# VHH binders against Profilin-1 (pfn-1), part 20

Target 1, 132 residues: Profilin-1 (pfn-1), of Caenorhabditis elegans (q9xw16)
Amino acid sequence: MSGWNAYIDTMTAAAPSIKRCAIVGAADGSVWARTEADNVFKASEEELKTFVALFNDVTQVPAKGADIEGVHYVVPRTEESLIFGKKENTGFFAVKTKSAVLIAVYEGPNEVAAQVRKAVESMQTYLNNAGY

## First folded at step 16 (VHH)

Design vg83
Fold by OpenDDE, look of step 18:
Structure vg83 (fold): chain B 132 residues (1-132), chain A 122 residues (1-122)
Amino acid sequence: as target 1 above (132 residues)
Amino acid sequence: EVQLVESGGGLVQAGGSLRLFCAASGFTFSDYSMAWLRQAPGKRREWVALISYAGDYDYADSVKDRFTISRDNAKNTVSLQMNSLKPEDTAIYFCAAFDSFDSGDTYDYDYWGQGTQVTVSS
């Protein structure tokens, strides 16, 4: 768990708009690491289990949206290993690696979204290369 | 030529209702998520409602349970039913289109209307 915290710190530092992050198991939504202290990632185990299952068929996600930390997000865009959600001036990016799902919740105007995506995809690439 | 044209704005008393329409043309409407945003004088443009290309939707907390967003892909229109209007709802309302199938790094709205004025008097 301590090792995975470093990756959380890396993602959080990569974009100022990123507020909360989590790394969870792709198979069951188990939490490997999350932001703590003032920016605690608060999604429940049951919620995360449901969330990671969305990657089984991302084409269906825009019809039903995604829930994170008890907040509903409209999902206007998905890719094979990416889910993007919007809620007012907030949103999230979730990307899937070989064995994990990386989630970043951000706050800001639409212009910051590209930077958030880059941050999580950079970590995605790193972890995939590392076998995770 | 891409166009988004808002209509339905006007002056209404507090507690009243308006229905805004946005007519889209010049692009594949069904591939786009549609949003309503508004900007009051001296304030930042704020998110009001969003409906995905697949029909899921949500609202800003300030308008939830009062506003209803809907879309008609056959007519290339998105609507905003506004009930129980308040003076703080006074703003220029914009419809915007978001490409849901763009593989690039653009996450802003692709197209904007010119806006329609909504004024709610106390």
Scores: ipSAE 0.882, ipTM 0.933, lowest interface PAE 0.4, mean pLDDT 95
Fold by ESMFold2, fold request of step 19:
Structure vg83 (fold): chain B 132 residues (1-132), chain A 122 residues (1-122)
Amino acid sequence: as target 1 above (132 residues)
Amino acid sequence: EVQLVESGGGLVQAGGSLRLFCAASGFTFSDYSMAWLRQAPGKRREWVALISYAGDYDYADSVKDRFTISRDNAKNTVSLQMNSLKPEDTAIYFCAAFDSFDSGDTYDYDYWGQGTQVTVSS
Protein backbone atom coordinates (compact mmCIF):
# COMPACT_ATOMS: atom_id res chain seq x y z
CA MET B 1 0.00 0.00 0.00
CA SER B 2 2.72 2.38 -1.23
CA GLY B 3 1.92 6.08 -0.82
CA TRP B 4 -1.06 5.72 1.52
CA ASN B 5 0.72 7.71 4.20
CA ALA B 6 0.73 10.71 1.84
CA TYR B 7 -3.08 10.72 1.95
CA ILE B 8 -2.93 10.87 5.75
CA ASP B 9 -0.68 13.93 5.45
CA THR B 10 -3.04 15.54 2.92
CA MET B 11 -6.06 15.21 5.22
CA THR B 12 -4.27 16.49 8.34
CA ALA B 13 -2.90 19.45 6.40
CA ALA B 14 -6.33 20.32 5.01
CA ALA B 15 -7.96 20.40 8.46
CA PRO B 16 -5.52 21.14 11.30
CA SER B 17 -8.14 20.26 13.91
CA ILE B 18 -7.72 16.60 12.91
CA LYS B 19 -5.66 15.02 15.69
CA ARG B 20 -5.60 11.45 14.44
CA CYS B 21 -6.76 9.72 11.28
CA ALA B 22 -6.57 6.44 9.44
CA ILE B 23 -7.38 4.74 6.17
CA VAL B 24 -8.67 1.21 6.73
CA GLY B 25 -10.01 -1.51 4.48
CA ALA B 26 -13.78 -1.37 4.12
CA ALA B 27 -14.22 -5.13 4.21
CA ASP B 28 -12.12 -6.01 7.25
CA GLY B 29 -10.84 -2.87 8.94
CA SER B 30 -7.21 -3.60 8.14
CA VAL B 31 -5.02 -0.52 8.54
CA TRP B 32 -3.64 0.83 5.27
CA ALA B 33 -2.25 4.00 6.87
CA ARG B 34 -2.62 6.08 10.00
CA THR B 35 -1.18 9.00 11.89
CA GLU B 36 1.98 7.90 13.73
CA ALA B 37 4.55 9.19 16.21
CA ASP B 38 3.12 11.63 18.79
CA ASN B 39 -0.48 11.16 17.62
CA VAL B 40 -0.72 7.44 16.94
CA PHE B 41 -4.18 6.36 15.85
CA LYS B 42 -4.86 3.56 18.31
CA ALA B 43 -7.69 1.21 17.49
CA SER B 44 -7.66 -2.57 17.84
CA GLU B 45 -8.25 -4.89 14.90
CA GLU B 46 -11.49 -6.07 16.52
CA GLU B 47 -12.68 -2.49 17.04
CA LEU B 48 -11.95 -1.54 13.43
CA LYS B 49 -13.67 -4.65 12.07
CA THR B 50 -16.78 -3.67 14.04
CA PHE B 51 -16.44 -0.03 13.02
CA VAL B 52 -16.31 -0.57 9.25
CA ALA B 53 -19.32 -2.89 9.47
CA LEU B 54 -21.39 0.11 10.60
CA PHE B 55 -21.43 1.15 6.96
CA ASN B 56 -23.50 -1.95 6.12
CA ASP B 57 -26.51 0.06 7.37
CA VAL B 58 -25.73 3.58 8.50
CA THR B 59 -29.36 4.17 9.52
CA GLN B 60 -28.88 1.85 12.53
CA VAL B 61 -25.81 3.66 13.85
CA PRO B 62 -27.52 6.51 15.77
CA ALA B 63 -29.22 3.94 18.00
CA LYS B 64 -25.95 2.34 19.15
CA GLY B 65 -23.19 4.87 18.54
CA ALA B 66 -19.66 4.06 17.49
CA ASP B 67 -16.47 3.14 19.32
CA ILE B 68 -13.04 4.28 18.16
CA GLU B 69 -9.81 4.02 20.17
CA GLY B 70 -11.81 2.81 23.17
CA VAL B 71 -13.97 5.96 23.16
CA HIS B 72 -17.73 5.81 22.71
CA TYR B 73 -19.19 8.45 20.42
CA VAL B 74 -22.83 9.32 20.15
CA VAL B 75 -23.73 9.48 16.44
CA PRO B 76 -26.35 12.20 15.91
CA ARG B 77 -26.12 12.19 12.08
CA THR B 78 -25.29 9.78 9.27
CA GLU B 79 -25.48 9.93 5.50
CA GLU B 80 -25.19 7.09 2.97
CA SER B 81 -21.38 6.99 3.15
CA LEU B 82 -20.71 9.21 6.18
CA ILE B 83 -20.86 8.80 9.96
CA PHE B 84 -20.47 11.76 12.35
CA GLY B 85 -19.77 11.11 16.03
CA LYS B 86 -19.44 13.37 19.08
CA LYS B 87 -17.83 13.10 22.50
CA GLU B 88 -17.34 16.25 24.60
CA ASN B 89 -15.10 18.69 22.64
CA THR B 90 -14.01 15.99 20.22
CA GLY B 91 -15.62 14.12 17.39
CA PHE B 92 -14.99 12.11 14.28
CA PHE B 93 -15.99 11.91 10.68
CA ALA B 94 -15.78 8.63 8.86
CA VAL B 95 -16.49 8.19 5.15
CA LYS B 96 -16.56 5.09 2.99
CA THR B 97 -15.00 4.76 -0.44
CA LYS B 98 -15.25 1.81 -2.80
CA SER B 99 -12.51 -0.07 -0.90
CA ALA B 100 -11.73 1.90 2.23
CA VAL B 101 -13.04 3.80 5.21
CA LEU B 102 -11.40 7.13 6.06
CA ILE B 103 -11.53 8.04 9.75
CA ALA B 104 -10.64 11.48 11.13
CA VAL B 105 -10.74 12.23 14.86
CA TYR B 106 -10.74 15.95 15.63
CA GLU B 107 -10.70 18.28 18.59
CA GLY B 108 -12.38 21.66 18.78
CA PRO B 109 -15.71 23.41 19.02
CA ASN B 110 -18.57 22.36 16.76
CA GLU B 111 -17.76 24.97 14.10
CA VAL B 112 -14.54 23.19 13.10
CA ALA B 113 -16.52 20.10 12.10
CA ALA B 114 -17.28 21.44 8.62
CA GLN B 115 -13.54 21.77 7.87
CA VAL B 116 -12.95 18.18 8.93
CA ARG B 117 -15.86 16.89 6.84
CA LYS B 118 -14.58 18.78 3.80
CA ALA B 119 -11.11 17.27 4.21
CA VAL B 120 -12.34 13.67 4.44
CA GLU B 121 -14.95 14.05 1.70
CA SER B 122 -12.40 15.56 -0.69
CA MET B 123 -10.21 12.51 -0.13
CA GLN B 124 -13.23 10.21 -0.43
CA THR B 125 -14.01 11.69 -3.85
CA TYR B 126 -10.39 11.44 -4.96
CA LEU B 127 -10.03 7.80 -3.93
CA ASN B 128 -13.38 6.80 -5.43
CA ASN B 129 -12.38 8.40 -8.74
CA ALA B 130 -9.08 6.53 -8.60
CA GLY B 131 -10.92 3.22 -8.18
CA TYR B 132 -10.51 2.78 -4.45
CA GLU A 1 -41.99 29.37 17.39
CA VAL A 2 -39.39 27.00 18.80
CA GLN A 3 -39.00 26.77 22.57
CA LEU A 4 -36.74 24.79 24.88
CA VAL A 5 -37.63 25.45 28.54
CA GLU A 6 -35.49 24.06 31.33
CA SER A 7 -36.74 23.50 34.85
CA GLY A 8 -35.74 21.67 38.03
CA GLY A 9 -32.68 23.72 38.98
CA GLY A 10 -32.05 25.07 42.44
CA LEU A 11 -29.91 24.95 45.55
CA VAL A 12 -28.91 21.54 46.87
CA GLN A 13 -26.48 20.21 49.46
CA ALA A 14 -23.38 18.32 48.29
CA GLY A 15 -24.24 14.66 47.89
CA GLY A 16 -27.81 15.49 46.99
CA SER A 17 -29.81 15.04 43.83
CA LEU A 18 -31.72 17.14 41.31
CA ARG A 19 -33.67 16.26 38.21
CA LEU A 20 -33.63 18.73 35.34
CA PHE A 21 -36.31 18.75 32.66
CA CYS A 22 -36.34 20.34 29.23
CA ALA A 23 -39.70 20.80 27.53
CA ALA A 24 -39.55 21.22 23.77
CA SER A 25 -42.08 22.67 21.35
CA GLY A 26 -42.28 24.05 17.81
CA PHE A 27 -40.28 21.33 16.03
CA THR A 28 -40.37 17.58 15.35
CA PHE A 29 -38.70 16.50 18.59
CA SER A 30 -38.10 12.91 17.47
CA ASP A 31 -35.83 14.14 14.63
CA TYR A 32 -33.47 15.86 17.05
CA SER A 33 -30.57 14.70 19.15
CA MET A 34 -30.68 16.42 22.54
CA ALA A 35 -27.89 17.58 24.81
CA TRP A 36 -27.28 19.07 28.21
CA LEU A 37 -24.43 21.53 28.50
CA ARG A 38 -23.34 23.64 31.46
CA GLN A 39 -21.43 26.81 32.11
CA ALA A 40 -19.74 27.55 35.42
CA PRO A 41 -18.73 31.12 36.27
CA GLY A 42 -15.62 32.17 34.38
CA LYS A 43 -15.56 29.03 32.25
CA ARG A 44 -16.56 28.10 28.74
CA ARG A 45 -19.74 26.13 28.20
CA GLU A 46 -19.08 22.38 28.39
CA TRP A 47 -20.87 19.28 27.16
CA VAL A 48 -22.48 17.21 29.89
CA ALA A 49 -24.55 14.60 28.08
CA LEU A 50 -25.95 13.83 24.64
CA ILE A 51 -28.76 11.48 23.60
CA SER A 52 -29.26 10.76 19.92
CA TYR A 53 -32.65 10.89 18.25
CA ALA A 54 -32.50 7.07 18.17
CA GLY A 55 -31.62 6.65 21.84
CA ASP A 56 -27.87 6.12 22.21
CA TYR A 57 -26.28 8.34 24.83
CA ASP A 58 -23.07 9.29 26.58
CA TYR A 59 -21.70 11.62 29.23
CA ALA A 60 -18.72 13.80 29.99
CA ASP A 61 -16.24 11.71 31.97
CA SER A 62 -16.56 14.03 34.98
CA VAL A 63 -20.26 13.19 35.45
CA LYS A 64 -20.37 9.58 34.26
CA ASP A 65 -22.14 7.21 36.67
CA ARG A 66 -23.67 10.18 38.55
CA PHE A 67 -25.86 11.69 35.83
CA THR A 68 -28.47 9.99 33.65
CA ILE A 69 -29.94 11.52 30.48
CA SER A 70 -33.24 10.29 29.11
CA ARG A 71 -35.83 11.40 26.59
CA ASP A 72 -39.58 10.99 26.25
CA ASN A 73 -40.68 11.51 22.65
CA ALA A 74 -44.35 11.25 23.63
CA LYS A 75 -44.01 14.26 25.95
CA ASN A 76 -41.29 16.06 23.96
CA THR A 77 -38.98 16.18 26.97
CA VAL A 78 -35.40 15.39 27.80
CA SER A 79 -34.30 15.06 31.41
CA LEU A 80 -31.07 14.91 33.37
CA GLN A 81 -31.06 13.05 36.69
CA MET A 82 -28.11 14.34 38.71
CA ASN A 83 -27.05 12.28 41.72
CA SER A 84 -24.13 12.61 44.16
CA LEU A 85 -23.80 16.30 43.32
CA LYS A 86 -20.52 18.07 44.02
CA PRO A 87 -19.73 21.79 44.35
CA GLU A 88 -17.94 21.65 40.98
CA ASP A 89 -21.29 20.77 39.37
CA THR A 90 -22.47 24.31 40.15
CA ALA A 91 -23.36 25.90 36.82
CA ILE A 92 -26.12 27.11 34.54
CA TYR A 93 -27.42 24.01 32.70
CA PHE A 94 -28.66 24.41 29.13
CA CYS A 95 -30.77 22.13 26.99
CA ALA A 96 -29.81 22.10 23.31
CA ALA A 97 -31.18 20.46 20.17
CA PHE A 98 -29.31 19.19 17.11
CA ASP A 99 -31.21 18.54 13.87
CA SER A 100 -30.13 15.00 13.00
CA PHE A 101 -31.59 15.21 9.48
CA ASP A 102 -30.37 18.66 8.45
CA SER A 103 -28.39 18.57 5.19
CA GLY A 104 -26.58 21.85 5.90
CA ASP A 105 -22.86 22.07 6.66
CA THR A 106 -23.23 23.49 10.15
CA TYR A 107 -22.68 21.15 13.09
CA ASP A 108 -23.66 23.43 15.95
CA TYR A 109 -26.86 23.12 17.98
CA ASP A 110 -29.91 24.63 16.28
CA TYR A 111 -31.86 25.54 19.43
CA TRP A 112 -30.94 26.44 22.99
CA GLY A 113 -32.89 26.90 26.18
CA GLN A 114 -32.28 29.88 28.46
CA GLY A 115 -30.72 27.70 31.15
CA THR A 116 -31.51 26.72 34.73
CA GLN A 117 -29.18 27.43 37.66
CA VAL A 118 -27.85 24.54 39.72
CA THR A 119 -25.98 25.49 42.89
CA VAL A 120 -24.35 22.83 45.02
CA SER A 121 -23.38 23.97 48.51
CA SER A 122 -20.40 22.45 50.31
Scores: ipSAE 0.772, ipTM 0.896, lowest interface PAE 0.8, mean pLDDT 91
Fold by OpenDDE, fold request of step 19:
Structure vg83 (fold): chain B 132 residues (1-132), chain A 122 residues (1-122)
Amino acid sequence: as target 1 above (132 residues)
Amino acid sequence: EVQLVESGGGLVQAGGSLRLFCAASGFTFSDYSMAWLRQAPGKRREWVALISYAGDYDYADSVKDRFTISRDNAKNTVSLQMNSLKPEDTAIYFCAAFDSFDSGDTYDYDYWGQGTQVTVSS
């Protein structure tokens, strides 16, 4: 298992509500690591290329939403390096590091969202400190 | 005082239509994403529709292509046009507001309406 795969495991294990994760290149959406086997992260390369480009101007994302794994999410909140999407009892957090985008897809009530954010932000901090 | 007041509910026959309204006051409406949720007897509250503060929207699969959410920032209102209503749409419908610019760790709705009853007869 590569180091990047270990980071996927770390994020997924951070909360039961987190179902799938991915680490992709911020520049081109290339997949560095993703959840495999059960609950595989299924976003296509083309979709991820489009997704990471959202971080070029996060202020516009709430007007357009975001698509992950063929699913459209309304984006009710963004921050400089964060995109929050919501759909029914599911959602995602995406955060940008120096060179990567971390994506966590979760399932559960609104109450679990804060824990999911903390998980991806912890990884964000770690990777940023490591130069990624 | 913050208020969300729903209206437009009532009794309708299957296949009929209703239009729900939610009038907001006491907060900066344009900074909030607005949602409709519903709770049927004996069931958990479920998400129906969400429209972001910037106008993007989505629906639960169960209501997609039948319901339409819209907002009017000039009037501080959010609406839910419900067409082709089914008995399973019977529920109390709630309007809820999500602060899209909150920097805190709250991802729940900040404000709720009292709800309006929608009953669809077969």
Scores: ipSAE 0.919, ipTM 0.956, lowest interface PAE 0.4, mean pLDDT 96
Fold by OpenDDE, fold request of step 19:
Structure vg83 (fold): chain B 132 residues (1-132), chain A 122 residues (1-122)
Amino acid sequence: as target 1 above (132 residues)
Amino acid sequence: EVQLVESGGGLVQAGGSLRLFCAASGFTFSDYSMAWLRQAPGKRREWVALISYAGDYDYADSVKDRFTISRDNAKNTVSLQMNSLKPEDTAIYFCAAFDSFDSGDTYDYDYWGQGTQVTVSS
């Protein structure tokens, strides 16, 4: 087990609505850690490369959406270091750190989204303070 | 005063078409992503379609290739073209508005219409 796997566990424990999540390199989308077993995060290398590049200009993302694990998400909201996607009773939060992108795919009503964001942003803050 | 008003619902035979409209007032429409949801008898409200404030859109699998969502920011309207309607599409259809520029912790729809009845007969 790598230290990055522990961070995956921390996020999923903090927000039970998170079904799958990953920590990837902000520069190239390389996977540092991801959920496994029954909840494998299955985004391809090509998808992740494209996805992390969205953070180069988040203001453009709502016009074209985002694809994760072969699924297209409408992106109704972005912030400087955050992308929020929505599809039916699912969605995702992606946040950028100094060197990583954290992606959390969740399932549930809209009310669970705030908890998912909090979990991901808490990890974002931790990693930023650690220099990552 | 914020208001969303749906129109265009009614009775139609299977295979027919309807076009729903939602007229918005009382808020900056162009800053909101707009959704259509529906609630069939005895079922929970379900997501039908969403269009971002910037024009990207998606649909529930059950309505893909049959329904088309669009928006007109000049008229403050969002529309749902429904083709090849099925009895299973019978429901009250609601339009809802999502504030795309809110920095708060709320990720629910901010405003809702009263709904319009769509009935598809076999």
Scores: ipSAE 0.918, ipTM 0.955, lowest interface PAE 0.4, mean pLDDT 95
Fold by ESMFold2, look of step 18:
Structure vg83 (fold): chain B 132 residues (1-132), chain A 122 residues (1-122)
Amino acid sequence: as target 1 above (132 residues)
Amino acid sequence: EVQLVESGGGLVQAGGSLRLFCAASGFTFSDYSMAWLRQAPGKRREWVALISYAGDYDYADSVKDRFTISRDNAKNTVSLQMNSLKPEDTAIYFCAAFDSFDSGDTYDYDYWGQGTQVTVSS
């Protein structure tokens, strides 16, 4: 029986445009699960620690952007528990739960973004309700 | 009525420079992230540069180090300085606006300009 990997599979199945994703600890960026093998989510521990700290004040993020997997993303929109970033024909959604941050990196035109957001927010709701 | 009006396009020799401007009206400009996109004949419209409402920015890899995006909230303008132009930069350049404070689930540009032609001769 898989632990956190099943949640990775659920998100990628719900939004096929997701190329890589991860569930990381909100306090320290430690990796609880991630896409593996040919599509490994390849952010370092140091990068993830910096990334999850963005949720301490999301209002500052649009001024400086966000880096994931060594790629800089312009962040044109944030919400209390959500960061959206763009680079060319790619982007990410990241959402915070009580204990975790869910990160999904996608490829595709802007029209796929709603599907990606729905996938990560559905998981956010599920984990929050489960106490995470 | 919302308007985005591009200007500054034209014909230039390879290696030259142009500066595009986009004048915005009919909305609260400082709440919008602004982008430049371009479309060459027979190609899809492609992302060139994006500047957030708060000032962070980035570029497509193909134009990085040659193009500079900037915004002036007092004048409601965004500009694109284009240096070291190449024939492959030939395209119609469009200004686009993204509502950074929209509460909906729409993640596409809300407004588009009519475009300005840039032609770079070999």
Scores: ipSAE 0.779, ipTM 0.896, lowest interface PAE 0.7, mean pLDDT 92
Fold by ESMFold2, fold request of step 19:
Parts: structure tokens; C-alpha cells; sequence
Structure vg83 (fold): chain B 132 residues (1-132), chain A 122 residues (1-122)
């Protein structure tokens, strides 16, 4: 498995509610790693390019939402390097590092969201400290 | 005291329409994303619609194209226009508020209304 795939495994193990996740390049949305097999993270190259560009100004995202895997998410909260989206009993957290965007799509009620955020932010911190 | 007060529920024939309103007080309404949820007898409370503090919105697939959420920050209200109602839409409908600027680790709704009953007869 690639070196980046180990980070996918770390995030999914840290928060069981994460069903799909990916690490993509912050500049162009290129996929560095993603969940595979039964829970393939399926977002087009064009969609991911648009998605990572949301981090150019996160304050604009709540007005328009975000699309991932062909699903529209309402974005009720953002922070400088974090976007939180919701659709029914699912949601996502995305965080930006120096070079990458980490995306985790989860299933479950709002109560599980904090665990998901913790998993992606722990990886964000690790990658930033490693220079990524 | 924070209050969310729903109104507009009632009994309606299948195929009919209702408009629900939620009046908010006691907090800065424009900082909150607002949702409608519903709970049928014996079922889990389910998400119906969400509108962000900045105006983007979406719906549960089961009500998409029939329901419309909107907000009025000047009046501190959120509404749910419900068209083409079906018996399976029968539920208590709750208004809920989510603090979009709270950086704490809570991701549940901060405030809930008491709910308004919607009953759709065949």
C-alpha cells in the first residue's frame, strides 16, 4: 500500500463513523490516497479541484455549500482551515494542511461529529508538523 | 431566555399544503443555521431541511421538491412550506438552531422548539 494509504487507515480507525475519506493535493485536488474496496471515495477530478479551492476563502462557503461525490452539503460552520458540511444523517469534515486537504465523510447523528473532527484534525496537525 | 416557537401545524388532507413558522428570540438569529426535523410516532427524529446562516439550503430526499425552507433575519423566523403532503409526512415538526460561530466541539443543535403537530389524512 502507498505511504499515504496508512494515513487513511489511521483516520478511519480513529473514528469508526468515518465511511469514506481522502487526502488530496491542496493546489489541484489530485488524489494522494483514499478509501478503497467496499467504501470507495468517488469524487471526480473536476469536483475535487473545485472543492479544494473553497479553502481560498472559507467565509464564502456557507452561502453556497459544498459538493462531494455528487452530493450537496449545507455548510453551517467553517474555520480558517476547516469546513463542516451536513446532509441528512451524514456529513463531512475537511481540513487543510500546508500541502493537502483531508476529507472525511461520516454517517451518524450530530453527536458523532466531534470524534470525526478530532480524527481529521489530529492528522492535520501531524502532517503540518511533518512539513506537508 | 432563548425561545423557538413553532406554529402552522394542523390537520390537512393528502395533497394539501401547510406552512410552518418558527419564531426565534433570545439569541443573535443571524449567527445561527436553522433546521426543521420531524418525529413520527415510534420513529427516530429525522432531518427534514437545513438552511445555513448565509442562506444555502438542502432537504432530505423524501421531501425534496415538495418542501421549501426559508429564513427572514429581519423577523427572526424560519419557515417550511410543505406542498403535496402525504400521510407519511405526519409527525411532530421541530425547529432547531445551530450556532455557526461556536468553535467548541459540540455539533448538536443548541436550541429546540417544542414542536408543532402535522397530521395528513388520506
Amino acid sequence: as target 1 above (132 residues)
Amino acid sequence: EVQLVESGGGLVQAGGSLRLFCAASGFTFSDYSMAWLRQAPGKRREWVALISYAGDYDYADSVKDRFTISRDNAKNTVSLQMNSLKPEDTAIYFCAAFDSFDSGDTYDYDYWGQGTQVTVSS
Scores: ipSAE 0.753, ipTM 0.892, lowest interface PAE 0.8, mean pLDDT 91

Design vg84
Fold by OpenDDE, look of step 18:
Structure vg84 (fold): chain B 132 residues (1-132), chain A 122 residues (1-122)
Amino acid sequence: as target 1 above (132 residues)
Amino acid sequence: EVQLVESGGGLVQAGGSLRLFCAASGFTFSDYSMAWLRQAPGKRREWVALISYAGDYDYADSVKDRFTISRDNAKNTVSLQMNSLKPEDTAIYFCAAFDSFDSGSTYDYDYWGQGTQVTVSS
């Protein structure tokens, strides 16, 4: 188990609604770690490459949406280092660190979104302070 | 005063069509993503469709290819064209607004309409 897998476990455990997570390279979308087994994160390399590139101009993302694991999400909100997507009772939060993108896919009512954001932003802060 | 007012609901036979409208006032409509949700008796409120403030949209699988969401920022309205209606589409339909630019939001819908009844008979 790599050190990055520990961070995946931390994010997954932070909120019950979080189902799948991934840590990928911000530059190329390469997978550093992801949830495995019953909750395997299934995004392809090409998809992740496209996804991380969205952070180059987040202002354009709400017009086009974002695709993760073959699922299209409407993106109603972006910030400089945050992309938020919605699909029925599911959604995702993606945040960018110095060198990585953290992705958390969640399932639940709208009320759980705040918890998911806190989880990924906590990890974002930790990794940024660690130089990643 | 913030208002979302739904209209266009009613009784229709299976296979028929309805067009719902939601008229918004009291807030900057163009800064909000708009959604339609519905709640059938004894069931949880469910997501139907969402259109971002920038015009991207998506649908619940149960209504895909039958429903069409659109918005008119000049008129502060969001619409839901419902075709090929089924009895299982019977519900109260709600219009909801999501602030796309407030970083302090709870990531829930900020404003709700009172809903409009849609009844599809077999």
Scores: ipSAE 0.839, ipTM 0.914, lowest interface PAE 0.5, mean pLDDT 94
Fold by ESMFold2, look of step 18:
Structure vg84 (fold): chain B 132 residues (1-132), chain A 122 residues (1-122)
Amino acid sequence: as target 1 above (132 residues)
Amino acid sequence: EVQLVESGGGLVQAGGSLRLFCAASGFTFSDYSMAWLRQAPGKRREWVALISYAGDYDYADSVKDRFTISRDNAKNTVSLQMNSLKPEDTAIYFCAAFDSFDSGSTYDYDYWGQGTQVTVSS
């Protein structure tokens, strides 16, 4: 949806190291918005359904990691509503709101990870306050 | 005082094997995810392997199927078995620790070892 695309633009502008991102439904992984065109977020429906279910118990995620866009990420840290994954010089942050999961895949040195987290957590707070 | 001490480096022929060890002290090892990184002369430090505190792991594509990371929480060690070594694996190998629980960490490695040299000759 066009309205949800503005949130994608907000996150990528706030953290330019984000290469791909998406907003998906927390219950079923349905895509509400994602980066498109040259930076398309290509996760499958099956993968996203499995991915959002990780938030049902984040404490189990570090034992098995997470797959996004066919790439396996080791998950060295989680919080109640946040999953952080790493693969080589890339990683992701995913955060859960009342109704959605925000996923941001980034590239760069570790200093950019905090910037990416701030961008997705700011949006998480905004969407939660808006009732999503 | 936190310490990560690497050992097991040395000179090995191409095609050979080497096993690195990292001994950890001064923190609750089982709460930390552990990584191996390496730096060749004149190159950027690169990620080699990561094992989460709960046991999931992955490798850089360049070492996949040749290297095996493992951890022993009873002995506070992480190891890297390196098989089918190539000259391009020549580097200083560093052990690093990542805080897996809330402590105000920066989402970067919290602790580093001093490194151990691995040299693979042709």
Scores: ipSAE 0.702, ipTM 0.871, lowest interface PAE 1.1, mean pLDDT 91

